# Ledger of designs, part 17: miniprotein binders against q89ai5

Target 1, 221 residues: q89ai5
Amino acid sequence: MLKTILAFDTSMSVCSISLLHKNRKYNIQKECRNNHTLYLLPMIHEILKKNHVSLNEINIIATSKGPGSFSGVRIALAVAQGISLGLNLPHVISLSTILIMAEQVWNNHKISKVLAIITVNKTSVYWIQYSRNFHGLWIKKSKAIILNLSKALEKILSLKKQWALVGNGWDKFPKNILKKIFITNITFPNSKYIISLISANSIYQKKEVLHKIIPIYLNER
Key: E = the ipSAE of ESMFold2; O = the ipSAE of OpenDDE; V2 = 0.75 times the mean of E and O plus 0.25 times the DockQ between their complexes.

## First folded at step 9 (miniprotein)

Design x1b (at its last look DockQ between E and O 0.05; V2 from the best seeds 0.00; counts 0 for: pae E 3.9 > 1.5, pTM E .793 < .8, placed apart)
Fold by OpenDDE base, look of step 9:
Structure x1b (fold): chain B 221 residues (1-221), chain A 105 residues (1-105)
Amino acid sequence: as target 1 above (221 residues)
Amino acid sequence: SDELQRLADRVEELKQKIEQLLQRIAKLQDRVEKGKLSPEIRDEVERIQDEIRQLAQLIRDLLQELQRLGSPDLTTLLSEVEILKVLIQALQWALRAMERALEQS
């Protein structure tokens, strides 16, 4: 039986929703800034209605677990919890926001080395590196760290190989320094790549009990 | 402030009520998976739906109060309640969908 997958992300400023149904993929996105609560459910309703899919036809719910904004990550998880519990889906798929963006890099640019720099605050960025292996798996090449802008700059300058840059933290750096990295302009996760990951490799199909999902927040309220 | 504490306590109470409801729904879902749509299950669904409506009202009231006060100190609480709002809305929507599916089976 063909799986119907609802995937969504609100970990950053964009509400991204994707639907896989009968091997067709649909995606809608909206810049929500801090108003994800106003748009997420209506957008899910829209994508389902437009494609004549009933909510109860959903077999898999997938979302990001972060890293992302405190509110953004929690909103997605709350919606995932509500829908999954209501539909008697005991498990959801939660993927790293970075993994989702990395998959987009591969899709668009066929680059296997991804550096994520995401703004944490005015003076600090989140830093992590991934590399895609021959089997299509994204492997962490560094531990996630929070760096001040100066240290992040030093690390960028020390990069020996070409990395594709994702995230929204790069605008804080001088343009001349960015010549050492490939700027992808991928600043948020697109939920269509959640579906891509799930479809491509069974390792990304790992279902988790919602209450056991450990969210990753870039900021605290 | 005393008001902040009062509101925080109300938010916590709301969280507890929601958690209890979620547990009840989980138990109900376990029963439904066993293929028995008994009158008892229907009654429980109705009770759960009523509780969801009540919680939704409590959330609305609390949001209105938080918004009316407009204090920067309440921004965290406001955000917490907004998350609870979307959770309850999602749950309510999904339960209605599931109910319809069960009625058609």
Scores: ipSAE 0.666, ipTM 0.848, lowest interface PAE 0.6, mean pLDDT 90
Fold by ESMFold2, look of step 9:
Structure x1b (fold): chain B 221 residues (1-221), chain A 105 residues (1-105)
Amino acid sequence: as target 1 above (221 residues)
Amino acid sequence: SDELQRLADRVEELKQKIEQLLQRIAKLQDRVEKGKLSPEIRDEVERIQDEIRQLAQLIRDLLQELQRLGSPDLTTLLSEVEILKVLIQALQWALRAMERALEQS
């Protein structure tokens, strides 16, 4: 009756696969950059083979829906769909890249206020703020927006509370003016925290039909 | 036995072909990520889809042979080929997602 969860993320430059099986958690990750397809399927094969898990033992497939690279998010969602069809699992759990990183902050530091800054291009960043309630639910505290660096700095300087920063965009700001920011080493998602989110609140266990999931892309075409 | 080795060699050949396809798909993924869309990308996606369909058939044929033989010595190979079957289907879906993106651009 124990859940067996295959979770993965290819939304950013580091790809990760996680497996929960018989209450043990396994995780592998690799730098993929723009080569998500090269790594995703072989990494899934590796984690299953090394841990002697048959495909028919998997009862939950979960992945990120973005924000992230255009093709990386598409590939992850499509691979999740293909595996789900092959295993006769009708739906996929999909979660925001931001929530995956935010849950790592909670796991590592017990901080419930997260600011995500993710590089979009040389001069702009994706910005969103979340706060975790005592039921383990992450609540939006800002709109998701793309800001130039100057505007992002203005928003940082206007913060009233300390926020833990996730994402790869914080390197664009001088450390000595980020006094309202707890800088973490969490610059990309790790799929082990997909499993953590599913465990933290049942709302994250809701399954969705893949075509109703609206992917979130950093690099729109 | 020699049967086990011949079947193991065939599984390895399938893995190598899949690895080669993954490298071609990664190159396409990079072009799509950079927004450099062209009719050549759609043609290459279709060629890769054809190769994937051929590999899927080879995998089905190999599964039928492994099940016909039914030897306990083949259990590890059978498990490996079942994983390859599901991964090929996942790859088909990944390429279809890329095709849909190209049609909508």
Scores: ipSAE 0.165, ipTM 0.553, lowest interface PAE 3.9, mean pLDDT 81
ESMFold2 (binder alone), look of step 9: mean pLDDT 84; pTM 0.824

Design x3 (at its last look DockQ between E and O 0.03; V2 from the best seeds 0.00; counts 0 for: pae E 4.7 > 1.5, placed apart)
Fold by OpenDDE base, look of step 9:
Structure x3 (fold): chain B 221 residues (1-221), chain A 84 residues (1-84)
Amino acid sequence: as target 1 above (221 residues)
Amino acid sequence: SDEVEELKQKIEQLLQRIAKLQDRVEKGKLSPEIRDEVERIQDEIRQLAQLIRDLGSPEVEILKVLIQALQWALRALERALEQS
């Protein structure tokens, strides 16, 4: 039997919902402006209703675990928990927000080296690098770190290879310096690439017990 | 807080009850008791919603989302019952 996958992300400013059903993929998204609570459940309902899929047909629930906003990440996880418990699906798939964006880079540009720079606050950015191997797995090439703008700039200048940039932190740097990086304009994760990752490699199909998911927050309440 | 955790547990229990009823409806195992149970669940959700509104916890937003999920699930069940 073909798996029905509901995937969604609210880790950043966008609510993204995707559905895989009978080998067809559907996606809807909306800018939520920190009001994810108002949109996430209605959008899930919409995508299911529009495609004549019942909630009980869902076999897999998948979301991001961050990095992202405190509220966005928590809302996604809470909804995943609520739906999964209601459907007797005690396990969910949680993926890094960066993996989701990296998979989009591969899909759109066939670039295997991804640098994520995400704004944490006015003076700091989140920094992490991934590289896609020949098996299609994204491997961390650096530890996640929060950098001030000056240190981030130094690191950009020290890059020896071309990296595709994802995230929203690039606007903090001079355009002339960014010539060393390929700007993808991918500023948020699209949930359709959660499904892509899950479908592409079994390693991304790892189900986690909800209470054991470790969220990654870029900020606190 | 212990109170927030208790509320989460209650919400989880209600979700399980809804899921069980949904399974019964899908299998055609309908009975008058199902409607009674739906009404009980509705009342319990309303009570929980009120309790959550009275909380001053940072986790209130999470609880509100869970309540909304319950309400959504319940509405789905109600629609399924109407179509049966």
Scores: ipSAE 0.075, ipTM 0.489, lowest interface PAE 2.8, mean pLDDT 87
Fold by ESMFold2, look of step 9:
Structure x3 (fold): chain B 221 residues (1-221), chain A 84 residues (1-84)
Amino acid sequence: as target 1 above (221 residues)
Amino acid sequence: SDEVEELKQKIEQLLQRIAKLQDRVEKGKLSPEIRDEVERIQDEIRQLAQLIRDLGSPEVEILKVLIQALQWALRALERALEQS
């Protein structure tokens, strides 16, 4: 009857696992850089063992689907699907990396307008804007686009102060320009906020059929 | 038991090998050796799955889930190879 949720993210340089069990939330995170596969399963084992929860008690698996590292996003989705299969759960919940960071902004600062800037390569960033409505739903306020640094700077200079910046791409810009906009220091997602999203609005509980999940990769081409 | 812990370590080592192959594919360093390594990993997974099936200990439930996660990780790598 009680929901037990295992949530994790390995889309960026810091890997995180979260567990909701009997209305208690647990979280661990570790710097994994490009070694996402090496850390994911041991961290899942660690959080379950430390909290005396068996895999058989889990009834919801949730993970990020990107944007993020090609290998990190793929392995997270594959592990989520594999664990769900082993537990006879027919579906997984998959959520955007951007929404996970945006929900952390809401949780920490009660700011409803988020700009994500994520590094694609040395000269380009991924850009998207979201706004949170009264129902806890994050709504796109821009297209998801890849911009060179010059064009991204132009868009940053035209922004109002109410946008909170997240992601790891903002450090490519002069710091004195960014001080005119709220910088959250949220540069990577934390899976704790996957559980927060699921709790905030039932739309985020939409389960995906295992073979229909489409990852979102950062585009360098 | 020590047998279960040893099998967990073997599964984690296979994940390490898959992660290294995924990194090579991501960087465009494709070679015929990658497909050979994928085949070797497939054979090792089959062998581990059989060993775990034969154990019959209540401790093996975690190992069965980990094997299935490993199989899904390998399929993700195979799909990446076919797209590139």
Scores: ipSAE 0.037, ipTM 0.387, lowest interface PAE 4.7, mean pLDDT 79
ESMFold2 (binder alone), look of step 9: mean pLDDT 84; pTM 0.824

## First folded at step 10 (miniprotein)

Design v7 (at its last look DockQ between E and O 0.84; V2 from the best seeds 0.83)
Fold by ESMFold2, look of step 10:
Parts: structure tokens; sequence; C-alpha cells
Structure v7 (fold): chain B 221 residues (1-221), chain A 85 residues (1-85)
């Protein structure tokens, strides 16, 4: 049967909702800043109403699990938990915000090597590298680690030029060094690429019981 | 202070009640008792938000954030349960 997927992300400043229904994809976005609780549920109502889909038609709930803001990640997981339990869908799909942004790089540029740099605080960034194989699976190519700006710069300078940069942490570095890698300007996840990941490889359809999901916060390894 | 600790204890009790409810729903239980419990939890959330907002104390910002997350969880659950009926 055809899957109806509701996907959403509030891990960063932009809230995004996506719906796959009868093989058609719909997406809405809004700058939520610190107002994720104000916008998430109304935006889900909006995308369903506009496209004439009832909530009980949803088969799959998918969301991001971070890294991202402490409140933003927890709000998305809380809404996913509430909807999935109320619909008697005890499982959700949860995906890293890094993979969501990486899949956008693949969609837009067909680049298979992604470096994510995300701001943690004034002096440090979250760092991780991924590479996409020909089966559509993103493989870690580094440990996820928090680096001070000096060490992150050193690491950037040692990279091959084929890495595409995502995340919001790169504004802390001199602009002239960024020409050595591909600048994508993808600074936040868009939930439509949650649906793209699920379609690209069945490993991303791994269902999780919500209470077993371990969120990834920017202050954690 | 005593007021901060009292409010923190109320938030913790609320979180525990909600966690227990979610586990019972995950086991497939849906009953008039569950609907009544959800309404009671929604009222506790409203009462706690009103008090936290009335006080307006910056030290309570973390508690306010916690209760706001519980609010959207319960709202999402209520919406989904109504869609199933």
Amino acid sequence: as target 1 above (221 residues)
Amino acid sequence: SDELQRLADRVEELKQKIEQLLQRIAKGKLSPEIQDEIRQLAQLIRDLLQELERLGDPELTTLLSEVEILKVLIQALQWALRAQS
C-alpha cells in the first residue's frame, strides 16, 4: 500500500513540515526562532488541511533527533511521541539533522562528501564528516566531536577540496579559506529530506520506540 | 527558594504522571479512564503555566520550558486520539 509520511524538524531556527501522500510531497517552512511550541502543531494542522489529509491517514511519523537546540529537539520528539501514540503508531523514524542536511547536498549538488560544522558556543563547534555510498547510505568518516575554533580551522586546512560544508558554524572562520571546500549555504535541516533519506535506503526506515530515542544536543559527543 | 523547589517538585510529579500515561497507551490501552486522565493532566499543565507566568521570575525559565514541552505533547496526543475516534 502507499505510505503516508508526516515528517518534521524543529532542531534549529527554522521549523519545517513535510508530507508524503499518494506519492506527492508537500513542504512548509517558517522561521520559528525560540517559538517552536507556538508553530509546530499549527503548521502540521496547516499542511494536512491544505492537502485534504486527515491525521488518521498517517502511517509513519518521522522527525530529527538532533544535533540541535535543547528545546527544539525535545519539542519535535514530544509532538512525534504524542501523535504516534494517539494514532496507535508506537514507532517513529528519527534521523540525525546532519544526515538530513547531507541528503540536501546530494539532492542539490550530487556531492557525496559532507562536512558539518555547527555552532556550540562562542568558541567551539560541533564537527562531523559523512560520505554517501552508491547505495544511498551515509557513512561516518570522522567521530562526532566538539572542537575549539583553532583546532577546527587546523582540521579544515588539512581537508581535501571535495568536502561540501553544511551547518551554521562556518561564519566563525576567515572567508578566504572556505574557497578550498564547496560552500553549500545549507545551514539548517529541511524535513523534506527526511522523506528523501527514507526513500534512498531502507536502513533509514528503522523504527524506534520514542522512549528509546537518545537526542543529540550540541553539548554532547 | 522554597517556592522554586515547590514548583520544581510539581513539575517532576507532572512529568512522572505523563510518562506513566504514555507507557499505558503504548501497551494499547485506550479507555474513558485514559481520556479523563489526559484531561486532568491538561488542567494541571494549565494551572502550572498560569502560576509560572504570573511569577515571571527569570529563575523559573527552565521550568516554564519543561511545562511548555509537556503541553505540546499532551495537545498532540489529544488531537491524535480524537482523529482515531
Scores: ipSAE 0.795, ipTM 0.916, lowest interface PAE 0.4, mean pLDDT 85
Fold by OpenDDE base, look of step 10:
Structure v7 (fold): chain B 221 residues (1-221), chain A 85 residues (1-85)
Amino acid sequence: as target 1 above (221 residues)
Amino acid sequence: SDELQRLADRVEELKQKIEQLLQRIAKGKLSPEIQDEIRQLAQLIRDLLQELERLGDPELTTLLSEVEILKVLIQALQWALRAQS
């Protein structure tokens, strides 16, 4: 039986919703800034209605668990919790925001090395590296760290291989230094790549109990 | 401030009530009483949001955000439950 997957992300400034139904993939997105609570449910309703899918036809809810904004990550998880419980779905799929962006890099550019730099505050960035293996799995090549801008710059300069850059932190660095990395302009996770990850490898199909999902925040409120 | 603490306490109480409700639903205990409780919680959320918005205090921004998250959770839950009926 073909699975109907609803995937969405609000971990950054964009509300992204995707639907897999009868092997067709649909996606809508909107810049929401800090008002994800106003748009997420209406957008889910829109994508379902437009494609003639009932909410009760959903078999899998999937979202990001961060890293992302404190509110953005929590909004997605809250909606996932509400929908999953109401539909009697015992589990949701939660993926790293970085994996979602990395998968987009692979799909768009066929680059297997992804560096994520995401703004935490005026002086600091989130840093993590992933590499795609031959099985299509994204493997951490570094632990997630928060770096000041100077240290991040040093690390960029020390990169020995070409990395594709994702995230919104790149504008904090001089353009000449950024020439050492491939700038993808992927600044937010697109939920369609949640579905891509789930479809590509069973490891990304791991269902989690919502209350056991540990969100990753870039900043605290 | 005393007002901030009062509101924080109300938000915490609301969180606890919602958590308890969600646990009951997760255990398969859907009943008319659960639906009534959801409606009551939705009302509490509306009341609390109105109060927080009325005050317009920047110090309450975190609390406001917390209640907005609870609102969307309850809305999502209500929508899903209706879809199953």
Scores: ipSAE 0.861, ipTM 0.936, lowest interface PAE 0.4, mean pLDDT 92
ESMFold2 (binder alone), look of step 10: mean pLDDT 82; pTM 0.783

Design v8 (at its last look DockQ between E and O 0.92; V2 from the best seeds 0.86)
Fold by OpenDDE base, look of step 10:
Structure v8 (fold): chain B 221 residues (1-221), chain A 85 residues (1-85)
Amino acid sequence: as target 1 above (221 residues)
Amino acid sequence: SDELQRLADRVEELKQKIEQLLQRIAEGEISPEIQDEIRQLAQLIRDLLQELQRLGSPDLTTLLSEVEILKVLIQALQWALRAQS
């Protein structure tokens, strides 16, 4: 039986909703800034209605667990919880925002080395590296760390291989330094790539009880 | 402030009620009583949001955001439950 997957992300400034139904993929997105709560459910309704899918046809709910904004990550998880419980779906799929962006890099550029730099505050960035293996799995090549801008710059300069850069933190660095990194302009996770990850490898199909999902926040309230 | 604490306490109480309800639903309880409780919680959320918005204090921004998340959770739940009926 073909699975109907609803995937969405609000971990950053963008509400991204994707639907897989009868092997067709649909995606809508909107810049929501800080108003994700106003747009997420209406956008889910829109994508379902436009494609003549009822909410109860959904077999899998998938979202990001961060890293992301404190509110943004929680909004997606809250909606996932509400829909999953109401539909009697015992589990949801939660993926790292970095994996989602990394998968987009692979899709668009066929680059297997991804560096994520995401703004935490005015002086600090989130840093993590992933590499795609032969099986299509994204493997952490570094621990997630928060760096000040100077340390982040030093680390960029110390990179031995070419990395594709994702995240919104790149504008904090001089352009000349960024020449060592492939700038993808992927600044937010597109939920389409949640579906791609789930479809590509069974490891990403791991269903979790929502209350056991540990969200990753870039900032505190 | 005393007002901030009062509102924080109300938000916490609301969170606890919602958590309890969600646990019951997760355990398979779907009843008219559950539906009534959801409606009641939705009303409490509306009332609390109105109060928080009326006050308009920067100190309440965190609480406001917390209640907005609860709102969308309950809305999502209600929508899904209706879809199953």
Scores: ipSAE 0.863, ipTM 0.939, lowest interface PAE 0.4, mean pLDDT 92
Fold by ESMFold2, look of step 10:
Structure v8 (fold): chain B 221 residues (1-221), chain A 85 residues (1-85)
Amino acid sequence: as target 1 above (221 residues)
Amino acid sequence: SDELQRLADRVEELKQKIEQLLQRIAEGEISPEIQDEIRQLAQLIRDLLQELQRLGSPDLTTLLSEVEILKVLIQALQWALRAQS
């Protein structure tokens, strides 16, 4: 069966919208900073209008659930709730922003070991490691943890294998310590890789009722 | 402050109205009454945003964010319901 997928992310500073329709992929993105509510719905209108797709043709809604900013993650979930309920689609796909960025690494570089370092505040970062298996599944290789900068540096220096780095937190560390780290410059999720994840393995097609989705926030409430 | 609490109570009442509406739609209720209720909720949201803008206090930043999120939820719902009809 052909699927029409609307995917979007506002978890960090960039708003990104993607559409899969009749096996064609479309993507738009825009730097939104703290203005996600101004841009998300107009951008969804834009991608649908430009590609001659009506909203009622969508049969899958997919979003990110974090980690990300408190308001940014909630904006995406709220729009997913409104659209899904109005279209009588009671379940949505929700995916980690880390997996979205990791799949971009795989798409661009064919690298299967990803380290995410994301700024939480002036003194701390979010840390998690994933490896992709040959079935297209991303497997956790570390705990998800918030580390102060000195502890994160110690952990970087203890790495025994080469890792591709995603996220915006690496700029807090001197580049001369980064020999075991491939810097990808992927600092925010792009929703086109939500569609890539869904295509890569059926486990990423699992739908959830919106009220069961537990968002992950980087900043304090 | 008491002004913050008064506004927080209004936002909570708005959330409850929206939750009741979402539940009725989830149960299959589709009618001109639903469309009119959405318009009324959209007006309540505009009124709250206007008052929050007028006051402009840093203490209100969280409430402003809450109402902005409700705004996009209602806009998305209204758009999707019209696409279904």
Scores: ipSAE 0.809, ipTM 0.921, lowest interface PAE 0.4, mean pLDDT 87
ESMFold2 (binder alone), look of step 10: mean pLDDT 82; pTM 0.788

Design v9 (at its last look DockQ between E and O 0.90; V2 from the best seeds 0.85)
Fold by OpenDDE base, look of step 10:
Structure v9 (fold): chain B 221 residues (1-221), chain A 85 residues (1-85)
Amino acid sequence: as target 1 above (221 residues)
Amino acid sequence: SDELQRLADRVEELKQKIEQLLQRIAKGKLSPEIRDEIRQLVQLIRDLLQELQRLGSPDLTTLLSEVEILKVLIQALEWALRAQS
């Protein structure tokens, strides 16, 4: 039986919704500017209605668990919880926002090395590296760390291999230094790549009980 | 402030009520009472949001955001439950 997957992300400034139904993939996105609560449900309704899918046809709810904004990550998880419970779906799929962006890098550029730099505050960035293996799995090549701008700059300069850069933290660095990395302009996770990850490998199909999902926040409220 | 604490306590109470409801639903205990409880929670959320918005204090921003998340959770739940009926 073909699965109907609803995937969405609000971990960054963008509300991204994707639907897989009868092997067709649909996506809508909107810049929400921290008003994700106003747009997420209406956008889910829109994508379902436009494609003539009822809410009860959904077999899988999938979202990110961060890293992201404190509110943004929680909004997605809250909606996932509400829909999954109401539809009697025992589990949801939660993926790292970095995996979602990394999968987009692979799709668009066929680059297997992804560096994520995401702004935490005025002086600090989130840093993590992933590499895609031959099985299509994204493997952590570094621990997630928060770095000040100086340390982040040092680390960029120390990179020996070409990395594709994702996240919104790149604008904090001089352009000349950024020439050492491939700037993808992927600044937010697109939910269509949640579906891509789920479809590509069973490891990303891991269903989790929502209350056991540990969200990753870049900042506190 | 005393007002901030009062509102924080109300938000916490709301969170607890919602958590209890969600646990019951997760256990398969869908009953007519659940629908009534959801309606009550929707009203509580509305009232609390109105109060928080009326006050407009920067100190209430966190609480406001918390209640907005609860609102969208309950809205999502209610929508999904209706879709199954």
Scores: ipSAE 0.860, ipTM 0.936, lowest interface PAE 0.4, mean pLDDT 91
Fold by ESMFold2, look of step 10:
Structure v9 (fold): chain B 221 residues (1-221), chain A 85 residues (1-85)
Amino acid sequence: as target 1 above (221 residues)
Amino acid sequence: SDELQRLADRVEELKQKIEQLLQRIAKGKLSPEIRDEIRQLVQLIRDLLQELQRLGSPDLTTLLSEVEILKVLIQALEWALRAQS
């Protein structure tokens, strides 16, 4: 049986939908900011209709679980819950937005060391480092932590290895200090790379009951 | 305020009704009773969104977001159930 995967993300400012069907990948995305509920379902409908795929042909639902906005992460999980239950697909795949962006770095640049810096508020950023192993698995190389801008700057200046920078928080720092790291311009997750992660390592194919998925929020409720 | 608490209680009741519906769907196939319950939930969501939007208070922004999320969950569920029949 061929896998048909519907993947989507609304954890940050861009709503992205991807479909794998008969070994072909399709992707649409739209800047939606705080209008994720307005765009997510119509965009899923659009990608299926344009590619002549019925909803009931979907075998696997995959979505992001954050880090991301409180509402945006929950919207993706809610749609995943509704579709999965209606299609009698009892489990879904959920993946970190950081890993989605990291896999794009690997796809575009073949760089295996990724630093994510994501804006939390005016004075702080979310920080985490990952390294990709030979099996396509991203391994944490730091704890996930929220840092004020001053401490984040100190940590950037102390970096000794080359890191590809993802996320929307890098513009908080002077450009000339960022010459020590590679700025990728990957500032939001694209659901296309959810499918890439699933293909890269079977660990990313693990499905979970939706209630066991622990979302990661950048902002408090 | 009393209005905020009343609306928060209505949102919580809506969440519980949806949770119960989701559990029953997970245990069985679609029935006419489930279809009627979904229609009732859609109406409850619509009514609650209209009231929250009419009041427009910044204090209600979180509740509005909660109901919007429940809306897309139910819309997604309804679409998927129809695709399976």
Scores: ipSAE 0.809, ipTM 0.914, lowest interface PAE 0.4, mean pLDDT 87
ESMFold2 (binder alone), look of step 10: mean pLDDT 81; pTM 0.754

